# Ledger of designs, part 18: VH-VL binders against q9vr94

Target 1, 124 residues: q9vr94
Amino acid sequence: GVTEEQMWSAGKLMRDVCLPKYPKVSVEVADNIRNGDIPNSKDTNCYINCILEMMQAIKKGKFQLESTLKQMDIMLPDSYKDEYRKGINLCKDSTVGLKNAPNCDPAHALLSCLKNNIKVFVFP
Below, E stands for the ipSAE of ESMFold2; O stands for the ipSAE of OpenDDE; V2 stands for 0.75 times the mean of E and O plus 0.25 times the DockQ between their complexes.

## First folded at step 10 (VH-VL)

Design r7 (framework fv_recibokibart)
Fold by ESMFold2-Fast, scan of step 10:
Structure r7 (fold): chain C 124 residues (1-124), chain A 117 residues (1-117), chain B 108 residues (1-108)
Amino acid sequence: as target 1 above (124 residues)
Amino acid sequence: QVQLVQSGAEVKKPGASVKVSCKASGYTFTDYYMHWAKQAPGQGLEWIGYIYPRYGSTRYNQKFQGRVTMTRDTSISTAYMELSRLRSDDTAVYYCARELWYSFDYWGQGTLVTVSS
Amino acid sequence: QIVLTQSPGTLSLSPGERATLSCRASQSVSSSYLHWYQQKPGQAPRLWIYYASKLATGIPDRFSGSGSGTDFTLTISRLEPEDFATYYCQQSSSWPYTFGQGTKLEIK
């Protein structure tokens, strides 16, 4: 696995790509999301969706279980993997039925589920 | 303040079904798993299963599989547990509980279900 | 399923004494998935310690939790009258989630 510094570096790259695409999401709001304060609005949900698509966790509004487990092994420090494996398994159904929901709802559902089920929550 | 308020006590005949409700307030209902647990008189706690209210996905303890059904109504922030084909050993207090980080941080007050002939 | 065995079943002590409550798992449990609850008669359980060693909000620091693998302990350094209750350990490491049978802490 990677170091925490490498994980945060990769997170910064994803944020640098996604945040400019959603100019209504301020740096302060993005920082709050990083810390687990996740608003439910179209702009913030679609910003989250952009990040989750870069992580290959969501594709066209559908959660990608196998891809997510594989990316976890690449992107997370070894000490995080047991926690995230459990969280991902608990949250794997969180997006079912939401593929065509407006406002990037699958992204909000997945991230909120993970935040509420993972200690040491991390997000770009 | 987070609160989970359960429906009142029930008395049922063997073979009947019971449906217990758990109304959540003080947080976003769809963001947290809701679990159910059983406590027979003078005994310890037994996990029954969960529902994830955002989608309605469920997991049941195999001991109750085939007799338990969990549902929710997101418009009124309420979770339900229905137990069918009741027998005397189903007499217990049933609790709903919210999961946060794999632990149960808030519990309902409990619902006593008595199965008697 | 993972079976949690608590010992002793009943612990009779006086206020001011140290209490040590054990929870042993039939299979290894990560500390992130071992939690303790306090329950008083007629009341719902209350989260007391989570992740084996973290105190829940409002819990006095005379309580501590420790352990890893299969052996976990809840310790009360100096008992107060309000601490007499039943304590349950619980694992969320694998399905089904399971609880120990409880340790009843009672006044001697």
Scores: ipSAE 0.000, ipTM 0.548, lowest interface PAE 14.8, mean pLDDT 88

Design r8 (framework fv_recibokibart)
Fold by ESMFold2-Fast, scan of step 10:
Formats: structure tokens, sequence, C-alpha cells
Structure r8 (fold): chain C 124 residues (1-124), chain A 117 residues (1-117), chain B 108 residues (1-108)
């Protein structure tokens, strides 16, 4: 497995790519999202969507279960895997019906569901 | 612009220690892991280990465990690699490199360490 | 440790030709952890391809990377004079990180 340092290194790169694309999302707001304080606005939802698309967890507004499980094995330390598999299984239907919603709503729904169902929540 | 600038060439006797520095500029030093690798004359690259400048946490290749020590000074954005009990097969160019997505996106210019009697 | 074997050791070609460089791993490596570097004599290595197939910033599109599992390839569709160098593959899938021994691309 990867180390926690490697996990955070990967997370840093995703933030460096995605945060500049959403200038209305401040560093403070991004830090709050990292810690599980997830606002529901178009700009923050689309910032989250950018990161989840880099993780291959969402494609065209649709959750990608098999891709997400493969990426977790690559990106997360072994100690996180059981908790995340449980959380992802609980949240696999969280984006159903939201594919065409206009405010990157699938990303908000997925991340909020994961935060509420994973004890060791991490996000870039 | 990202730059990694290493200390100059050194000549050492067997049994001595060498400490190579790598000064980072153009980015947030504590946000990226710093790795060290060696390249013996005419040979390929060999990974030595890393330091995470934020915490000072290190991981070393077992081949060098017990002889290598990596440290950093965040006030001057500089990473250090010290190799002790030098042998002739430690003669090599030593590189520092920044990790991005598990790959090394920027490298120092290299420091030639020659171990000779 | 994962051993990476590159072939050929030396490849002698002319500008305009296609080059194909192989990297084989002793055990399976995810494409996310396989990278390629270019090194010219007297210089530090430079990141060329990461994640097996993604070109690093500034690298011309005549370069491509492919492969999965244990078999990875770097391809140059039309060699330019500046492409003659040594290429190293590298894995970050497990500790220790390892490099292949390199393929030297030289002018005929």
Amino acid sequence: as target 1 above (124 residues)
Amino acid sequence: QVQLVQSGAEVKKPGASVKVSCKASGYSFTDYYMHWAKQAPGQGLEWIGYIWPYSGSTRYNQKFQGRVTMTRDTSISTAYMELSRLRSDDTAVYYCARELWYSFDYWGQGTLVTVSS
Amino acid sequence: QIVLTQSPGTLSLSPGERATLSCRASQSVSSSYLHWYQQKPGQAPRLWIYYASKLATGIPDRFSGSGSGTDFTLTISRLEPEDFATYYCQQSSSWPYTFGQGTKLEIK
C-alpha cells in the first residue's frame, strides 16, 4: 500500500490542479472541505467535482463504482481500505437521479454521503 | 520557477562521512517530498530514500539503512543527506528530486562524491 | 523488490525513424506507478512520461507511453536529433522505488 505521506502528496497535486479553476473557492474554504465541512454551492460543488473526476469516481455526473474501488487501492493506505470500501458501498447510489443537475450536484451528494459514513474521512 | 541547487563535489577517504545539501526555491518546500538517488559512473539510477519536509519523516532503502540520514531545515528550504562509513562503491553522482504524483518532476543538478584512498 | 528490465540496452537509429523502448517488471505494476525519464550525458534526469502514458509538461507529442501489468513501452514516432539520450523507467508501486538500467538511444 501507499503511505499517508504519499496519499497527501497525491491530494496536494489534485488540489493544485483544481483550486485555480475555481477562484471563488478560497484556500480557507478548501481546507474546510478537507476537514468535512462541505458547503452546498455551485463553485464549491464544481471544485469537488474536479477532484472526484481526477480520482475517476465521477464521469459526466455519474458515480463510477468499479473505478472508485480500483483508485482507492492505488491512493489510500491499507489501514483506510476497509472503512472506505464500507463507505463507498453505502454511498454508491447517492448520485442517482442527479446526472443532469446544473450545480455539480452529484459531487456534493457523493462527498457529503462519504463524509457522513466514513470515520477516517480524508479529502484533498 | 522551481529550482533544486545542490552543494559542490566532494572527495572523501574510505570510512569518512559526506553530507550533501539540496536548496529548494520557487515552491512551498514543506508541501512536497524530497527524494535522494545515486548514479555510479556509467551505471543507472538507484533510489536511496525520502524525507517529507513538513514533518521530517523519512524512509530509507534497506541497502543504505544504518548509513544514511536525511534531515531538512525549513527556515532555509534545504534538505540534507548524510552518508557515513563510505566505501569505494559509494562513488557516484547523488541527486535530490522533488516528488509529484509518485514521480520526480524536478531534480537537482547532482553532486559528485568520489571515495578514494 | 521489483526489478525493472529495459531492452534493448542500446538502440542505434537515425533521425526520422521510429523508436520503441521496452520496460519489463518482475511483478505487476499499476500504470499509475510507472514513469519514464530522459537523461543526457552530464545532466540530471528529466521527467518525461508519468502514469505510464501521460506526457510531462513541455514534452512533444511524438512521444507516447503505453502498457500495463509487467510490460511497458515508450515510443517515439519520428526521432529528432534532440531525442538521442538515455531513457530510464521507474516504479513507485512498492518500496524500494526502483529504476531500470536504461536504454541508450544513439545516432547510427
Scores: ipSAE 0.000, ipTM 0.531, lowest interface PAE 17.0, mean pLDDT 88

Design r9 (framework fv_recibokibart)
Fold by ESMFold2-Fast, scan of step 10:
Structure r9 (fold): chain C 124 residues (1-124), chain A 117 residues (1-117), chain B 108 residues (1-108)
Amino acid sequence: as target 1 above (124 residues)
Amino acid sequence: QVQLVQSGAEVKKPGASVKVSCKASGYTFTDYYMHWAKQAPGQGLEWIGYIDPYSGSTRYNQKFQGRVTMTRDTSISTAYMELSRLRSDDTAVYYCARELWYSFDYWGQGTLVTVSS
Amino acid sequence: QIVLTQSPGTLSLSPGERATLSCRASQSVSSSYLHWYQQKPGQAPRLWIYKASSLATGIPDRFSGSGSGTDFTLTISRLEPEDFATYYCQQSSSWPYTFGQGTKLEIK
């Protein structure tokens, strides 16, 4: 698997791409999201969506179960994988029925579900 | 209104290829996966695969892998399914269908492909 | 792959009667990923019930869907002449997506 350092380095690259696209999301708010404090607003949800799309976990508001499981094996340290596999399976229905535009509601639903069901929550 | 309009019936010989089109209208073509399904005469539905019109990414049912190719043209909101090395048991109606988060909410009218000598 | 088995294969009933159509999955399927379609001869399938129990737009309330895990049911409380058709269940829980073989609802 990757090290924690490699995981966070990849996360930084995704954040460096996505955060400038959402200038209303401050660095402090992005840091809060990283730590599991996830506001429900259009700009923060669409920032989260940008990251989740780069992770191939969401595509056009749709959760991608098989893609997410494959990306987990690539992006996460081995010690995280059992907890995330459990959390992903608990959260695979979290985006169903939600509209993507304009508020990126599926991204908020997925990340909030994962935060509530994973002990070692990580986000860029 | 959402519409999916497919190309007309085709008659092909064994070993040939067929390319079926599905033209979408009434929605943003790139926002929804497009799936394809097969229905042999008098039989049920069989899933072939999908294309994401935004990225061009595809996933195929392993049964058709190596013989099916899905493409799209975003400038004319049209998806294509090409099936090669046709056999008699490929004779079927082929449907395109739009995915709305895991269900197929709109379907094309179907394209009959007949494979005969 | 997940195999969906529908029963009965053919159901012969009269208008006014109750119809119960079964769909059984070879492994557990979340309700959010089980859907039903109606198909009449010469026509494309039409989405009828999505996420196990939600009626698609325009579908009359005499139709209902239920179930979880491996057992799902489509119920028609009082059959109308236009309800006689083939019904397919479908799962989108895992790749490949699969359909049941269909239940043909026919007039006695």
Scores: ipSAE 0.000, ipTM 0.536, lowest interface PAE 16.6, mean pLDDT 88

Design s1 (framework fv_becotatug)
Fold by ESMFold2-Fast, scan of step 10:
Structure s1 (fold): chain C 124 residues (1-124), chain A 116 residues (1-116), chain B 107 residues (1-107)
Amino acid sequence: as target 1 above (124 residues)
Amino acid sequence: QVQLQESGPGLVKPSETLSLTCTVSGFSISDYYVHWVRQAPGKGLEWLGVIYYSGSTRYNTPFTSRLTISVDTSKNQFSLKLSSVTAADTAVYYCARELWYSFDYWGQGTLVTVSS
Amino acid sequence: EIVLTQSPDFQSVTPKEKVTITCRASQSIGSYIHWYQQKPDQSPKLLIKYASKSFSGIPSRFSGSGSGTDFTLTINSLEAEDAATYYCQQSYSRPYTFGQGTKLEIK
């Protein structure tokens, strides 16, 4: 695993790519999402989708279980891994049926499920 | 080695502006959020405000009209200006780095006394 | 704003004793609570992040737990150097707020 500082730096890189693509999402709103306060709107959902695609957790509206588990092992400190592995497995079906839904709905569904099933939730 | 160090006048007269600088080393201000927190003598900790690495600021409600936090990334410094001070502003002022919404490193603090 | 209430305000304790400090939030804040130690004339130092995750270099005698509104910091076997004021802090929403502090005096 990585340090919490390395996890922060990786998160910053993803935000620096994705946040400018969604100018209606303020830094404050992005920070709230990082803490698990996840609004349900097209702009915030598509911002989240951008991040999740960079993490290789979603591809074309479909959750990628094996890719997510591999990325988690690389990107999270060791102390986070057991909790996230359990949460990811609980949420693996959260995007089923939503591939073509408007408003980047798979991203919202996945992240909300993870927030509700992971005690110490962190997100870029 | 991460370090933060506050500097500025330790004595400010009532109605004047309190001005402090925080110099950091071992990291870049443009990569982290940096905060100011104060502590009145014998009292607890009070959050004053933050500057995000984007340059955006957020201030605690009692201070919005008289507090300014700014950054000079070329000098790896951020500053706090608090206008119209009174005796209630006497406190130790800390600068602190945020990592994942907790304060992982703090400056040593600087006591600012507001008196005539 | 979210109010954090700590208990006790003050406790005098014996070395090697187990101590529990409680922090209660005025609303549910998930796991967004952090704990700091402040010794006299020193800056606060981060002990525990996100209710239960130890900060780097912190002795194993310090641990945290809790969820929602009720959180605890436990010191499993007090050392003399643990005489300090302990603060909880929430990061669930801004403004960030701190508890009033718990002062531990070691006999």
Scores: ipSAE 0.536, ipTM 0.872, lowest interface PAE 2.4, mean pLDDT 91

Design s10 (framework fv_becotatug; at its last look DockQ between E and O 0.06; V2 from the best seeds 0.00; counts 0 for: pae E 2.5 > 2, off the site)
Fold by ESMFold2, look of step 11:
Structure s10 (fold): chain C 124 residues (1-124), chain A 116 residues (1-116), chain B 107 residues (1-107)
Amino acid sequence: as target 1 above (124 residues)
Amino acid sequence: QVQLQESGPGLVKPSETLSLTCTVSGFSISDYYVHWVRQAPGKGLEWLGVIYYRGSTRYNTPFTSRLTISVDTSKNQFSLKLSSVTAADTAVYYCARELWYSFDYWGQGTLVTVSS
Amino acid sequence: EIVLTQSPDFQSVTPKEKVTITCRASQSIGSYIHWYQQKPDQSPKLLIKYASKSFSGIPSRFSGSGSGTDFTLTINSLEAEDAATYYCQQSSSRPYTFGQGTKLEIK
């Protein structure tokens, strides 16, 4: 695994790509999402989708379970992995039936599921 | 070797502006959130505010009209200005780095006394 | 603003005993509570993150638990060097807030 500093730096790179694309998403709103306060609006959902696509966790509204598990092994400190693996697997069907739903709804559904199944929730 | 070091005058007169600098080494100030926290003698910790790595700030409610936090990236420094000080602003002032929601590194603190 | 209330405010403690310090939040904060130790004339030091995750290099006698609104810091087999003031801090929302502190002194 990686250090918490390395995880932070990787997350910052993703934010530096995605935040400018969604100017209605403030830094504090993005920090609230990081803390698991996940709003349901087009701008916030599509910001989340941008991050999740960079993590290879979502593609065309479909959750990429195997890619997500692989990225988790690369990007998280070892002490986080067991809880995240369990939570990720519990969310394998979170985007089922939402393919091409409007307003980036699959991204909202996926992240909300992960938040509900991971106690120590971190997000870029 | 992450280090933070506060500096500034130890004595400030009432109604003047308290001005402090936090000098940082071992990380770039453009990559992390840095916070200011203070502690009145014999009292608890009080969060003052934060500057985010894109330059926006958030201040604790009592300080919104008096507090300015800024950054000089070329010197790897954060600054605090607190205007219109009174004796109630006498405290040890700390700068602290946030990493994933908690303060993992703190400066040693600098005592500022507000007295005539 | 989220208020954190610690209990007790002060406790005289005996070495080798188990000590429990509590922190109660005025609203649910999940696991976004962190614990700090502050020895006299020193800056705070991070002990526990996310309610229960030990920071690097922290002695195993320190542990944390809880979620939602009720959190505890436990010191198993207290040592004399653990005489300090302990603070909880929430990061669930801005402004970040601290508990009022719990001072432990050796009898």
Scores: ipSAE 0.491, ipTM 0.845, lowest interface PAE 2.5, mean pLDDT 90
Fold by ESMFold2-Fast, scan of step 10:
Structure s10 (fold): chain C 124 residues (1-124), chain A 116 residues (1-116), chain B 107 residues (1-107)
Amino acid sequence: as target 1 above (124 residues)
Amino acid sequence: QVQLQESGPGLVKPSETLSLTCTVSGFSISDYYVHWVRQAPGKGLEWLGVIYYRGSTRYNTPFTSRLTISVDTSKNQFSLKLSSVTAADTAVYYCARELWYSFDYWGQGTLVTVSS
Amino acid sequence: EIVLTQSPDFQSVTPKEKVTITCRASQSIGSYIHWYQQKPDQSPKLLIKYASKSFSGIPSRFSGSGSGTDFTLTINSLEAEDAATYYCQQSSSRPYTFGQGTKLEIK
């Protein structure tokens, strides 16, 4: 695993790419999403989707279980892995039926599920 | 390798502006959220405010009308200005770095006394 | 704002005793609580992150637990060097807030 500083730097890189694409998402709202205060709107959902696609957790509105588990092993500090592995498995079906929904709904569903099933939830 | 160091006048007169600078080394100030926290003599820790992503700021109440935090990325510094000071503002002032919502590194603190 | 209340305010303790410090939040904050140690004339030092995760280099005798509104910092076998004031801090929402502190003195 990585250090928490490396995890922070990777998160900042993803935010630097994704946040400018969604100018209606303020920096404060992005910070609130980072610690699990997740609004349900098209702009915030699509911002989340942009980040999740960079993390290889979502592709074309569909959750990627095997990719997510591999990325977890690479991107998370060792002390986070067991909790995230459990949370990811609990949330593996959270995007089923949503891939064609119009407001980046799969991203909202996945992140909300993860936040509700991971005690130490963090997001870029 | 990470270090933060507060500097500025240790004595400020009532009604004047308290001005402090935090100089950081071992990281780029543009990459982290950085905070000011103070502690009155014999009292607990009080969060003052943060300068975070791309220069955004948030201040604690009741300081919102008196407090300004700014950053100078060319000098790798951030600063605090607190206006209209009184004896109640006498405290040790700390700068601190945030990593994932906790303060992982702190400056050594600088005592600012407000007196005539 | 979220208020954090610590207990006790002060405790005088014998070396090797188990010490428990509690922090209660005025509303649910999940696991977004962090613990700091402050020795006299020194800066605070991060001990425990996210209720239960030890910061790098912190002795194993320090541990944290809890979620929601009730949190605990435990020192399993108190050493003389642990004489300090301990603070909890929440990061569930801004403004960030600290508890009032718990001062441990060692006999």
Scores: ipSAE 0.732, ipTM 0.910, lowest interface PAE 1.2, mean pLDDT 92
Fold by OpenDDE, look of step 11:
Structure s10 (fold): chain C 124 residues (1-124), chain A 116 residues (1-116), chain B 107 residues (1-107)
Amino acid sequence: as target 1 above (124 residues)
Amino acid sequence: QVQLQESGPGLVKPSETLSLTCTVSGFSISDYYVHWVRQAPGKGLEWLGVIYYRGSTRYNTPFTSRLTISVDTSKNQFSLKLSSVTAADTAVYYCARELWYSFDYWGQGTLVTVSS
Amino acid sequence: EIVLTQSPDFQSVTPKEKVTITCRASQSIGSYIHWYQQKPDQSPKLLIKYASKSFSGIPSRFSGSGSGTDFTLTINSLEAEDAATYYCQQSSSRPYTFGQGTKLEIK
């Protein structure tokens, strides 16, 4: 597995790509999201969606289970994987019915679910 | 080891409510979805519904008005209540654990006969 | 709902033969198809998940293939203990649905 340093480095790259696309999302808000404080707004949801898309966890508002598991396996340290697998299992249907929802609602739903079901949760 | 076990009355009168309990062991109920599936004698399998550990449920359309699934985390149990039963509800009822959309473990099933 | 149609409904075979069971979905379900074995007076047991992945403890003679709408369960060399009814099940969308079953008898 990857090291924690590698994980955070990869996360930073994702943030650097997505944050500039949403100028209404401040660095402070992004940091709060990283720390588990997830707001619910169009801009923040779509910022989250950007990150999740880069992680191949969501596509067109639909949760991508297989790709998520694959990415998890390569992006997370081994010590994180078991808990993430459990959390992902619980959240695999979190976007059901939201595929066509506006304001990147699926992304918000997915991230919120993951945060609530993974004790040691990391996000870029 | 992972185990699920159904329990309840084997005989129910028409118009009454069928009540079953699924007791699980060998895993944390908070980590899995549990489904109810039934099988009429000599027939195939019919999906009834699913419950999450937090109590969220989804039912098969034909049963939405009659079926209630619940969870008791303190007892590691799931329950099924099917009201207004008829002879058509005679079946072996299974609870099954879902892992990644497949049912990897099943209870032994319990036969419920609806008869006057 | 998605309808799964298995073929055949019944098959009588001799030991050591190759057995093929087909499951056809009414619409594309990707690989969200799973196969179960149910012996008389027993609960179903998971054999194959996601069309082609063997469940833990399943003998190598069992295999699955297919994607989209057409799926196949194969028993490469039938053993007497394989006498059972086999079901395919889709989890692509709710409600989850099963095939009508394929009863396999050993001559």
Scores: ipSAE 0.477, ipTM 0.852, lowest interface PAE 1.4, mean pLDDT 94
ESMFold2 (binder alone), look of step 11: mean pLDDT 91; pTM 0.937

Design s11 (framework fv_becotatug)
Fold by ESMFold2-Fast, scan of step 10:
Structure s11 (fold): chain C 124 residues (1-124), chain A 116 residues (1-116), chain B 107 residues (1-107)
Amino acid sequence: as target 1 above (124 residues)
Amino acid sequence: QVQLQESGPGLVKPSETLSLTCTVSGFSISDYYVHWVRQAPGKGLEWLGVIYWSGSTRYNTPFTSRLTISVDTSKNQFSLKLSSVTAADTAVYYCARELWYSFDYWGQGTLVTVSS
Amino acid sequence: EIVLTQSPDFQSVTPKEKVTITCRASQSIGSYIHWYQQKPDQSPKLLIKYASKSFSGIPSRFSGSGSGTDFTLTINSLEAEDAATYYCQQSSSRPYTFGQGTKLEIK
């Protein structure tokens, strides 16, 4: 596991890569998403998708269960792992009904599911 | 070792501008969100505002028209300017670092008295 | 703005007693509550973050619980050094807000 400062630094790196790609997503909106207030729009969904791809949780619009569990084990402090493991397993089918939509819909579905099933929600 | 330290005049006259600087060490200001919080004598804590990595700011509603927070990354400092002060602005002013929504480190605080 | 109300405002307690401080939010804030200790003439010190996660170096006698609107800070066995004012803080939305504080004195 990592420290919370290392988790923050990794999150900042991902945000620094992804946020400039979606200039319509302000820092305030990104902070709201970090806090679990997740809007459903193309720009915010695709920003979330960019982050989730960096986390290896989504690849080509498909949720990657085993990769997600492995990355969680590497990227989260030990105190977060049990809750996230449970939340990820509850959300493993959250994207299964969605088509390859142009609005990054799988990313929105996955993150919303995780937020609803994890008490201490942390996101870049 | 993370440290934050407030500095600035301890006395400000009514109607003038209160100016404080927070100098940080042990981390880069550009890697965190940093905040100002104040505490009037014998009272509780009041959040004033934040400056983000981007330089964007958010201020608490009562202060939006008279508060400015700015950052100088080359000096690893951020500053607070509060205009049109009154006796109600007499308080200890703290700077604080945010890590995942909590204030993990605080400056020691500096008392600013607004008096004629 | 989210209002946080702490209870009690003041408590005088005997060493070794279990102390419970409550913080109630005016609307649901999930687990985005943090607890601070402030001793006289000192800066606040982070104790518990995200309702229940201890900050580094905090004695194990301090613990937090709750979610939604009702949160509790517990000191399992009070020590003399725990005389201080305790504040809850929410980060669910900006503006960030604090409770009014709970002052603990040792008998």
Scores: ipSAE 0.455, ipTM 0.857, lowest interface PAE 3.1, mean pLDDT 90

Design s12 (framework fv_becotatug)
Fold by ESMFold2-Fast, scan of step 10:
Structure s12 (fold): chain C 124 residues (1-124), chain A 116 residues (1-116), chain B 107 residues (1-107)
Amino acid sequence: as target 1 above (124 residues)
Amino acid sequence: QVQLQESGPGLVKPSETLSLTCTVSGFSISDYYVHWVRQAPGKGLEWLGVIWYSGSTRYNTPFTSRLTISVDTSKNQFSLKLSSVTAADTAVYYCARELWYSFDYWGQGTLVTVSS
Amino acid sequence: EIVLTQSPDFQSVTPKEKVTITCRASQSIGSYIHWYQQKPDQSPKLLIKYASKSFSGIPSRFSGSGSGTDFTLTINSLEAEDAATYYCQQSSSRPYTFGQGTKLEIK
């Protein structure tokens, strides 16, 4: 476990890498995604995918359960772990069948599922 | 350790621009969203706006035409300018740091009185 | 914008009493509610974040609960130092908004 300040710093680093790669995603839209307002468009989905790949939660369009659980253990404060472990388990099949979908669809499916199944949703 | 400190004139004349600066220490301003919140005498808290170190801002709707928030990362400061002030803008102005959507540290507040 | 309504507006309480303050949101906000304490002539101080998570250094007598539209801040055994105004704040969407405040006075 980490502090919430360390979790924020890690999230900021990922956003600083990924947001400039998707100039059609405004800071306001990225802030909305952070707060769980997740649009379904190619640019926003691929921005989300960039961050999820940095988290090692998605690789080549496939959800990585074991990697996600390990990263959760090191990226989240102890008080968040039970809720996220529950959410990840509920959402582990959310990307099945989407590997070759054209709009970074696995990333949207995973994040939307997590937002709907986690009471305190946090994202970079 | 973490500290925020507001500064600026305590008296502003009606129709003029209210200008405040927040100086932070114990953290880098480029690592956090930072906000302005005000409180009229005897009243509640009112969110004014937020800035990210890149200069990206969001303002509360009633203030969009009058409010400018800016950041100076070299001085570890951010600032508020509110134009065309009236007596209704008399308030204690707070700067605050956001960590995951909550305000974890606040400045002490500075009273700005709008009066001729 | 999301409107937060607190109750009561004012409560006069005796030491060691259990106090509950409620905050109701005009629409569902999940768990994106945070609670602050403000003593006279002082800045607000974060107590509880995300409905139920205590901020560092906050006495254990403070706790929060709720989700969706209805939220509660509880002080399990009131101390004299708890005389203050308490505010809820939502972060579900911008603009961020605060409740109108609940003032606690010690008898």
Scores: ipSAE 0.023, ipTM 0.690, lowest interface PAE 7.2, mean pLDDT 89

